# Ledger of designs, part 1: VH-VL binders against COP9 signalosome complex subunit 3 (csn3)

All scores and structures are predictions.

Target 1, 171 residues: COP9 signalosome complex subunit 3 (csn3), of Dictyostelium discoideum (Social amoeba) (q54e53r186to356)
Amino acid sequence: AFKKYKKAIEAFKFVITAPASALSAITVEAYKKYLIVYLIQFGSVQHFPKCTPAVVQRNIKSHCKPYTEFVQSFSNGNINDIMNKASSGAEFFQKDSNWGLVKLSIKSTYRRNIKKLTQTFMTLSINDIAEKVSLPKAKAEQFVLKMIEEGEIFATINQKDGMVTFDECFE
Positions, changes and structure headers below are counted from each chain's first letter, unless a header gives other numbers; antibody chains aren't numbered by Kabat.
F, E and O are the ipSAE of ESMFold2-Fast, ESMFold2 and OpenDDE, as the mean of both directions, binder to target and target to binder. V2 is 0.75 times the mean of E and O plus 0.25 times the DockQ between their complexes.
Where letters were taken out, [cut] stands.
Atom coordinates printed by the task and the answers are left out, and those that the model quotes come from them; centres of patches stay.

## First folded at step 1 (VH-VL)

Design b1 (framework fv_bexmarilimab)
Fold by ESMFold2-Fast, scan of step 1:
Structure b1 (fold): chain C 171 residues (1-171), chain A 120 residues (1-120), chain B 108 residues (1-108)
Amino acid sequence: as target 1 above (171 residues)
Amino acid sequence: QVTLKESGPTLVKPTQTLTLTCSFSGFSLSTSGMGIGWIRQPPGKALEWLAHIYWDDDKRYNPALKSRLTISKDTSKNQVVLTMTNMDPVDTATYYCAHRDYDEWGFDYWGQGTLVTVSS
Amino acid sequence: EIVLTQSPGTLSLSPGERATLSCTASQSVSSSYLHWYQQKPGKAPKLLIYGASSRATGVPSRFSGSGSGTDYTLTISSLQPEDFATYYCQQYGSSPLTFGQGTKLEIK
């Protein structure tokens, strides 16, 4: 949800930018969640909010390498690299109870890639979509159907030929 | 004060293996977040990153050269070792080791570099 | 891999002038992962700017960096004799870590 992640980001920013002479465990945990939630909300990486203390920027590296490696993989847009970084960091994400957020950020990437296709093509088959976003056909179909149901994309699926027509209008 | 210094052979024959050692002081590679990278520069050309090793023994290699490169550390000796197999005249370059804490901080301290010439 | 293209290849200026050096990435790079280095003949590179705009320790205030996405710039507001050197940009927004080809700043 849009408002849910916006408020979370604001709360994490408050913790991260608080005046500090030393790095705290609370700031480290807030930063880990900030990196992932920011990806979910915006589809891009912002490593530090404005006014982050220098001591935090310099020392937070000691606790967040799996997180920075994971978010860095989004810069090249390659879903295989993203999946590989998620897998290599999985133990850390699970120990921190952040694995669910990591999975959500991966799902948000597939949704963004599908939405980009609606800007380029008028029609595509489910097989074409699956190939273009690196998903099995069944999962691509599931994403498309959910995105239509949720109003993220405006499209009609032709039952006879399996073609997806991307609509120009809300209706 | 952080210092780094490269050591190893200055002349290597084609097909031989190059081994370079980076000796450092002023920090420990057991300290969380610390890392050492290797960068080379052929005469008159640009910088090329080769490999990086972190405090937790995580290793990163340039994919173009990965099959030829091995990086390792000896934390007790404050040393990082780079090995490069099957040397060729095009590998003639000044080789640097450099300190990097965090990917967002850049390489903040560099060794003086060691020129390695590959020639028969 | 992300290719960094620096322009101009050579920039000829006089002391006291302003220098503007450009670095263009083949695809978008987070500004947090773009850095600038200065290299003098026979010497190792020296970190000038990290994270696109943060000045490294001991670097004079005349050096500044800016940019986002694919376009980054390094500015030297009033050149001093010791500033004539080769400048490199570097990214690690995507593996592998890459450097630009360099801009040589030379005395006119």
Scores: ipSAE 0.000, ipTM 0.451, lowest interface PAE 19.8, mean pLDDT 84

Design b10 (framework fv_bexmarilimab)
Fold by ESMFold2-Fast, scan of step 1:
Structure b10 (fold): chain C 171 residues (1-171), chain A 121 residues (1-121), chain B 108 residues (1-108)
Amino acid sequence: as target 1 above (171 residues)
Amino acid sequence: QVTLKESGPTLVKPTQTLTLTCSFSGFSLSTSGMGIGWIRQPPGKALEWLAHIYWDDDKRYNPALKSRLTISKDTSKNQVVLTMTNMDPVDTATYYCARDLEEWLPYFDYWGQGTLVTVSS
Amino acid sequence: EIVLTQSPGTLSLSPGERATLSCTASQSVSSSYLHWYQQKPGKAPKLLIYGASSRATGVPSRFSGSGSGTDYTLTISSLQPEDFATYYCQQYHSSPWTFGQGTKLEIK
């Protein structure tokens, strides 16, 4: 849920912005998770929270290169760049037990893009959705079905013709 | 360090069943998104995908060969096994196993060395 | 099934020259699921380009990929002796996953 991620971000911010005369290992680990969870929650990158100590700002990025490169790829733009940075950093993310968060951030991008389509269209085929979000048809169908099951979007799929009808958003 | 290695018989007679094992290290097939595929290459010819298995036991087969193929995994042993029934001389090929890093990064990033399987009497 | 057709079948060039290899799909594929592999005699294929344009780890900058829809290209800007190999394109867009027939790059 959104509440879960917001509280996590607040906790990481607390650690990162605590007054400090030197960079700590705890701050480094909090920053790694902060970057990815912030991306999951908001779909954008915030490199440093307000009031981050100067010593942290000066030193932390050299300890987090795979993370900063990965999140920066979302600002630079295309899904291929994102996939490239995820795969090149995979060993580091796995070692840090953060690979699940990285995968979740990639999935959240597809879900965010599909959700945007529900604001623009009344109906689309699964093929149209797949083309618009740059996924194979089978994967687009899996995303749409899962998002409906989880209440993330309101839609009905006509299995006979592959058409998706988006329901009006409840205010 | 990621490694994959194929093992099994190098010579099979027509009509026999082929069983190949892919043994791997440096990753676990219990990791969400991970998959292993089998690809073959007849001498001097193109690559042909055969079968694939994912961490969640989702299995996919090439429809042209589906009736002859079975893929399974033993996550605790870091092994994936491919079985192919009713072998024919045209099935002579080098058989590879390869890692699919995760379902959302769908390319074969590490390959085994391959094992040549010759089908003849 | 999606058929990938590579052209030319064989390309004969000298070191230092530019190589352009084509891969044409029988129907549209997402560029995110079009990949290129390099294979040297007696060896396993090696991932070269994934998602049409992203270089795999350790792949020199002289290799570049481009394309969308049905038409994809692999370019080697200045051939080195070690680049003479067979190159395969692959689509992961729909099952069955298929490879092209290969383009053999040979020294003139």
Scores: ipSAE 0.012, ipTM 0.546, lowest interface PAE 9.1, mean pLDDT 85

Design b2 (framework fv_bexmarilimab)
Fold by ESMFold2-Fast, scan of step 1:
Structure b2 (fold): chain C 171 residues (1-171), chain A 121 residues (1-121), chain B 108 residues (1-108)
Amino acid sequence: as target 1 above (171 residues)
Amino acid sequence: QVTLKESGPTLVKPTQTLTLTCSFSGFSLSTSGMGIGWIRQPPGKALEWLAHIYWDDDKRYNPALKSRLTISKDTSKNQVVLTMTNMDPVDTATYYCARIDYEDSGYFDYWGQGTLVTVSS
Amino acid sequence: EIVLTQSPGTLSLSPGERATLSCTASQSVSSSYLHWYQQKPGKAPKLLIYGASSRATGVPSRFSGSGSGTDYTLTISSLQPEDFATYYCQQYDSSPYTFGQGTKLEIK
């Protein structure tokens, strides 16, 4: 949930912004999770929270190269580049027990891209959605169904033709 | 590192309910995108997918068997439980649990050793 | 339901030879959702190839996968004694997630 991730982000910020004379292992691990969870929650990258110590800002990125490269891939919006960076860093993410968070951040990107389509189009087929967000048809259908179930989007699916009608909901 | 092991009865009578437990270590089902699947294999036959459960409690069942299957998890115990009702001799099979990575396209990367369940009177 | 048909059902070869195993889907499957497993008698299956062409961790380079759409192939470039096993393809593109019937690779 939103509250869960926001609370986690605040906990990581607390660790990252704590006064420090040297970069600690605990700060490195908090920063790795901070980058990914922030991306999940907000769909954007915040490289450093306000009041991050100079020693952390100067040294931490060299300890987190797979993470910084992965989140940087989101700036150009190319899902194939994002997937390639995730794959390239998979060994490191798995070793750190952060692979699940990385995959969730990719999933959150598909969800955001689908949500944007609901704001642009009145009606799209599952095939159209799949093509536009770069997913196989079955995966696109799974995302759409789950997003409807969770109230993230308002839509109806016609099972006969696979057409999705995005319901108008005020604001 | 990663291990999974199935446990439950090895002999079940027709019409009874089978309950199997998958116990695992080296990862957590609280990890986003992680899941456990159940697959069975009758002697000398092909693999058949039964059910999945994911970190977020998303459950998927083989439509052919859905009315008979229930999957649940206990994240604190690192266990996934499968129940299958109304067992029949044709359900005799080795039952496997396996780790599935949902976002990595649903492949089973680590498997338990399997447990043979024989259904007979 | 997507049916995966593997051919041949049994392939008899000698160590050092090249093995080519086919998996044909009844309808188009994204290559990202086609996977290959190896199973030895009395043992659990082991992941070999995921996403049609990516080798799983620890899988020797002699194993390779290729294909798209409805036609997929697993190739073993030079058979080792430990490679004689049954091989299964699997699709995760649509539910129910199905396996092929298997190709048994046996010593000639």
Scores: ipSAE 0.000, ipTM 0.470, lowest interface PAE 16.5, mean pLDDT 85

Design b3 (framework fv_bexmarilimab)
Fold by ESMFold2-Fast, scan of step 1:
Structure b3 (fold): chain C 171 residues (1-171), chain A 121 residues (1-121), chain B 108 residues (1-108)
Amino acid sequence: as target 1 above (171 residues)
Amino acid sequence: QVTLKESGPTLVKPTQTLTLTCSFSGFSLSTSGVGIGWIRQPPGKALEWLAHIYWDDDKRYNPALKSRLTISKDTSKNQVVLTMTNMDPVDTATYYCAHSEYDFWSGFDYWGQGTLVTVSS
Amino acid sequence: EIVLTQSPGTLSLSPGERATLSCTASQSVSSSYLHWYQQKPGKAPKLLIYGASSRATGVPSRFSGSGSGTDYTLTISSLQPEDFATYYCQQYGSSPLTFGQGTKLEIK
């Protein structure tokens, strides 16, 4: 998904930063996807790429309020605020066929946090992982198993005691 | 095993305050994404959501009843308390507490057995 | 508030038949926030389907959900005797959280 999202971001950025004398519908749609995909890819918010035309910066917020509020909730809100902003904007995200991206951005945050733990610890229990990434034990286990299955992390789970051993990076 | 159980008075007089306690086990309300809601059902009628409390102490209330409702939690006792003021016979219902997780986005996967509260003089 | 309207109010069928239950929202709801519950007389509701189409733990494969926007459907492919109950849809795509009025599935 890294290669796919990186190319998508470059395409959206190209549309957003193109010289313009008026705001176009194409630019609005590109900006909506840019905000969410950038968040998925980098785990951070970039409101405008450099060289975004003044007319775009001046006018686009009125067309993208649910999107800007949602991504902003990652910068200044807790998980419940993120959920509330996703819920309040749900009809707009669904209408724009962007709901799947919104949901993925939330889940990508948990995966990113779990991956960081593999770089710090050699062994953690599922409960330790859950507490460190702010997830219920069952959800933390689900994420860990899925990430192992997809090759995103290298680890072995001992089902008997719930211990996770992170394999060393030597490829 | 996840278990929730409602407790409180089964009979309340009009104008009195109702206090219900949800006692739970098998999960912690300090775990991110976890919440507990209160739902009621008058005899023969549909389910009506009352209030919800999340792990971070964020509280949500049904706007129709907000002025009458207070929800609180005691994480150390594994309890959530709902208080409803100025009870009326139309508030006669079975009251449930139920567990939710972030991934269910306020869907309820485990329910208490319910407690019937009758409001009459 | 979003009003959920379930139809039919009562559905009379025989074991082995297919049941189709509808839930219509007064305005668009994200499928991620639409859930279905089963309730038997004298018992608490049980979660069947969450996020419009995902079966809850322990729910038999004969139960399936679908839909988007304002129109959602719960299907039971071959009714078993234990399936005769009242079914509720629920949304939290918009506050406040609301339930439909229920569809009672009864033996013909």
Scores: ipSAE 0.006, ipTM 0.475, lowest interface PAE 13.7, mean pLDDT 84

Design b4 (framework fv_bexmarilimab)
Fold by ESMFold2-Fast, scan of step 1:
Structure b4 (fold): chain C 171 residues (1-171), chain A 122 residues (1-122), chain B 108 residues (1-108)
Amino acid sequence: as target 1 above (171 residues)
Amino acid sequence: QVTLKESGPTLVKPTQTLTLTCSFSGFSLSTSGMGIGWIRQPPGKALEWLAHIYWDDDKRYNPALKSRLTISKDTSKNQVVLTMTNMDPVDTATYYCARMEYDSSGWYFDLWGQGTLVTVSS
Amino acid sequence: EIVLTQSPGTLSLSPGERATLSCTASQSVSSSYLHWYQQKPGKAPKLLIYAASSLQSGVPSRFSGSGSGTDYTLTISSLQPEDFATYYCQQYGDSPYTFGQGTKLEIK
């Protein structure tokens, strides 16, 4: 699924960086998706692709305020700010049919934060993981189990005490 | 202002299916961090959690009742529906829907509907 | 499943007195997932305290919560007439998300 995001990003970049004398609706829609998909793929914010026309850079932000505010909240790594910006922009994301991408970017953040924990700790309880990534215990357990199943992390869960032991990978 | 209200039959016969609707206003269940849960309380007894649904359509059911329960949402109508099959007199209770809110500390039921008493008898 | 045991079952006190209500979990629960609700006869429950010690907006400062692990406490520093109700603790740490059996606070 990561290869599909890379192709999507390149397609959006092509539209955004195309020579233009005026801002088009197609460019606005491509930019909205570009911001969110780039965040999903790379875990960081890229406001403009290199070689974006001056007319686009000058005018596009006023058309995409909910999107730019949402992606900017990721720069602080604060999940509460991210959730608040998602909430305040929800009607716009839904109207644009981009709400699914916004939710995926939030899920990607939880995934990334859990993965960081595996690099810092040898063992953590499901409760500790939940608290550290700001999720209910049941949700944190689901994320951990799913990530183990998909080979995203290597870990063993002790069913009796809820302890998670993180295993190292050679590569 | 945020409001929640339960609706459905107040009398159900044994073996019938109960369908309850939670209608709400003042927020959207498409908003990240929101959910709706169902909790019941038999007369003079403690609260019992039944099921809940999150903004992303993730669903949780009480394991003791899972085979009998279905929860669904219609975001465009601001409604959450709970269906419970094979009703028995012991299922007589006041049924509440409640909003679930997520913040940095986790999930809790911050606003509750008034409740609807469902009596199961022949 | 996590069983929450509240004590006492009934507490009889006079206005102005201090009330202390306990909730004990059968296994450790993160304080982030322990909440307290107030229910008056014939009414829906109201959230009082979330995450063991955080006061819900609009709730009077005489209410406070504390605790960690398996032992949690709800305290009302000076009882008002409107505080006589049943109080429930709830955990969201593990499914099923259970409530205690309640503590009924009665006028002496």
Scores: ipSAE 0.000, ipTM 0.457, lowest interface PAE 17.6, mean pLDDT 84

Design b5 (framework fv_bexmarilimab)
Fold by ESMFold2-Fast, scan of step 1:
Structure b5 (fold): chain C 171 residues (1-171), chain A 122 residues (1-122), chain B 108 residues (1-108)
Amino acid sequence: as target 1 above (171 residues)
Amino acid sequence: QVTLKESGPTLVKPTQTLTLTCSFSGFSLSTYGVGIGWIRQPPGKALEWLAHIYWDDDKRYNPALKSRLTISKDTSKNQVVLTMTNMDPVDTATYYCAHTLDYGDYEAFDIWGQGTLVTVSS
Amino acid sequence: EIVLTQSPGTLSLSPGERATLSCTASQSVSSSYLHWYQQKPGKAPKLLIYGASSRATGVPSRFSGSGSGTDYTLTISSLQPEDFATYYCQQYGSSPLTFGQGTKLEIK
């Protein structure tokens, strides 16, 4: 849910910003989840919350290399680079029981890219959407239908020609 | 457009090893979430899953046949290879390879090869 | 191993009639991982319904799926001649992946 991730982020921030004289394992685990959940919620990278202790800022990245490299891949917006970094870190994400969150962050990227298309175009075919977001046609159609169903985008699909018409939704 | 095609011998003698190749186009097996499975169907019988390989080289086998099966991929050649040892007449079936994609929601065999009939007889 | 039991084994109906095909799992399966395939003689199976209720691309609206837990149903609201085929349910939620035995839909 939308508010579910915001509450999770606040909980992780609380752990990460707690006064500390040394880096703890609890802080490392909270930071790993913070990085990925923040991506899911906001589509951007926030490396450190306000008031993060100096010892955490200096030392934590060396304990979270697969995570920091994965989130860094989002700065280009290139889905292939993101998927390559997910692949490179998959073993670590699975061992940490964070693979599901990584998968959700990739899925959220496809949803955000599709939503950006609704802001740029009035009409696109499913084929055009698939090509523009680097998905197979069947998966692009699935994402579009689910996003309409969940009210994330407002659009009408003409089944005869596969054309998608996007509503102008005022901000 | 995603396409898959099975190739290999159509006739195998008992005790021999079967090697089948799945050649594909329209996607890469290095793409996150992509997998290829092998399914067989003896004449007039139900479908039976054999093995699966994923983009991250994760391999899964039907436990009933695991000792006889090996699945591997060559991402640069766009091929997945299945080997099955000690073939028996009961292994006579049409063998299919099929594409799967998982973005965290589901995995289904959405695109299938045409299948290749393998007959095991002396 | 999750066993999928399909019923009936054979269903004899006429064009225009409604077909209801059942798939029962020996233990609970997430609906996200319950799929239906159509197979015509001499052809590879085709994905019809994925995740219990979502139609695959190009599948006519007369096909619908429903169910959760252990009980799943495929419905064809008004049979067309091309719909007479064998239908298989499949679960992807537990290893080994398993298929039902199939329901053969034949013309009466």
Scores: ipSAE 0.005, ipTM 0.491, lowest interface PAE 12.6, mean pLDDT 84

Design b6 (from b1 with heavy chain H99R R100I D101Y Y102E E104D W105Y G106A F107M, light chain S32D; framework fv_bexmarilimab)
Fold by ESMFold2-Fast, scan of step 1:
Structure b6 (fold): chain C 171 residues (1-171), chain A 120 residues (1-120), chain B 108 residues (1-108)
Amino acid sequence: as target 1 above (171 residues)
Amino acid sequence: QVTLKESGPTLVKPTQTLTLTCSFSGFSLSTSGMGIGWIRQPPGKALEWLAHIYWDDDKRYNPALKSRLTISKDTSKNQVVLTMTNMDPVDTATYYCARIYEDDYAMDYWGQGTLVTVSS
Amino acid sequence: EIVLTQSPGTLSLSPGERATLSCTASQSVSSDYLHWYQQKPGKAPKLLIYGASSRATGVPSRFSGSGSGTDYTLTISSLQPEDFATYYCQQYGSSPLTFGQGTKLEIK
């Protein structure tokens, strides 16, 4: 889980920040995964680790355009732009075997948005949640149920009226 | 290398319970995001979704079929089982299992289908 | 439930022609949850397009999908003999997962 992604990020950072006189294919592949995994772990974009060599900073983005465009769309906060950038880059993400990570980063965003609602509201319907996080009702229900099951949120669902009551975090 | 195959009775009498097994290879239901769905198609008609089950045992059923459906998995055997109670002649159809993704509900590989005829 | 209506029901064309198949949803559906399948007689459906516009593995570039909201389109830019089949759209923007009634593409 948490430790796995943090270790992965540290491994990618090690590759990206290694002293270099030229950009390598290994560094390009590490950077692609770094961008997406960092987004999954922290919900934010970190373009370059500290101490990234100048040659890497100057040249790497031209080799990673679908990835930089995708993660940049998260900074804008627009879910339609995020989905559009994922779709336009899908061929490249699939070719690189990174499509699963891209999809996971999108799912992580929905989970973060739902969790934010639990901090703002005491009660919301599944329809309200769906509308507020820009998901179809069925998907919003799926996310809420999974987040409850995994202990990510504390909530009770009344199936009769579709209302979700967010419980206080355990002290 | 991904393959799915349906098995079970091809003839069922009215009021009986139908049990179908989907056997698959080339992937595991322990893999996050993977699932198996069941879809049927009456002769000459459209596709109808019945149920699906995901890697984490999340189960979804078509509400139109009420409590008639039960879906379960045996991850160690690479099998998913669908049970449908109180069969009726209108349930005559080709039954398919397919690999379904949790993130978008797309079904990328399908079994060949098994025709189940319900008659007295 | 979301009803998917496909039009036309039957489309008669010749090889080399452009085919345009429509799928209209009774309620708005996120394009991420709109997919297209191809089914040949006596065979299982094959995933063709997922998420409204992404080609499935091994699907030729002549197949393309587009649309959003309630209106979706599958286009085949230059029909080949093997493309004559029935095409279904599918959604799961809302439970239950539903399919359209199908468009039969037949040789003229």
Scores: ipSAE 0.000, ipTM 0.465, lowest interface PAE 15.5, mean pLDDT 84

Design b7 (framework fv_bexmarilimab)
Fold by ESMFold2-Fast, scan of step 1:
Structure b7 (fold): chain C 171 residues (1-171), chain A 125 residues (1-125), chain B 108 residues (1-108)
Amino acid sequence: as target 1 above (171 residues)
Amino acid sequence: QVTLKESGPTLVKPTQTLTLTCSFSGFSLSTSGMGIGWIRQPPGKALEWLAHIYWDDDKRYNPALKSRLTISKDTSKNQVVLTMTNMDPVDTATYYCAHSPEYYDSSGYYYFDYWGQGTLVTVSS
Amino acid sequence: EIVLTQSPGTLSLSPGERATLSCTASQSVSSSYLHWYQQKPGKAPKLLIYGASSRATGVPSRFSGSGSGTDYTLTISSLQPEDFATYYCQQYGSSPLTFGQGTKLEIK
């Protein structure tokens, strides 16, 4: 959730920005998680936090190539490229116990794109949503239902015609 | 279930080298993110961290003791070995090894969740 | 090095009372790197709280942790007889990893 990832990012930043004369394994692992969790939280890439030591900046990317390539694939928003980079790096992500975070970053992208649709449209069919976010109809429906359940969006689904009506937030 | 146990001499003479072995089960140091730390506690005093070793052979030492400490692992035997040179009576303490993962899922980092029972090492003539 | 100062050094209370133990860092530490341990005489320390506020497995709900920056607190809402022990805070927000000097919780 929002508070969990914000806390994680601050923790990783402390490790990455600590004064250092040499690159450490702790810093490398923190940086890998920083890249993915930052992407989950903000939907954008931040390569280095402020005050990252020069030795870290010079040396760390060669140790994190699958991670940097994966997050960079989000720059053009092409889901096929994102999936291809996830697959090509899967062995490294699994070995590092970061595959779950990589999958969450992909899932967060779909949720973010669906949420943008709620700001633009008053009604859309499940088919329209699926096409606009590049998902099969069944998966788009699953995302919408889950997001309603979790309070991420306010909407009503008419199961008879597959229409989704986006409701105004009330207090 | 995760278990750790320290082994080594219980009595060491001044100037000698102490060698302690941590034998563990329930996890492997070939698993990414896994690590083992050594901590000591003189009788009636506070805990003092000595050294860490991680799955990727990354080693960390307490700067106050760095010149005297060596940590190594034998992943196939599930053992971590700590050596401490030039023992002095002030080094008399209970020595612990403990499981210390490098990270968990955003909840906390570099804590000791499972500890060995400890081994008392007395340094005297 | 980051020095962790625990206060009070000794806290004398009766069962049923609330205990509040403090840990102050000499410089800011991310809460994700601040942990609490309980140690009973003759035994190894036991992890109580990790990441400032998360209870370790099997730790009763009467134990809670809070804090950020330089100031951290461990609270025991209603002391049980088995809670009288020494408590240590620990950080690894920066090397070297350090522990506080401990707070001894004793029966009044």
Scores: ipSAE 0.000, ipTM 0.459, lowest interface PAE 17.0, mean pLDDT 84

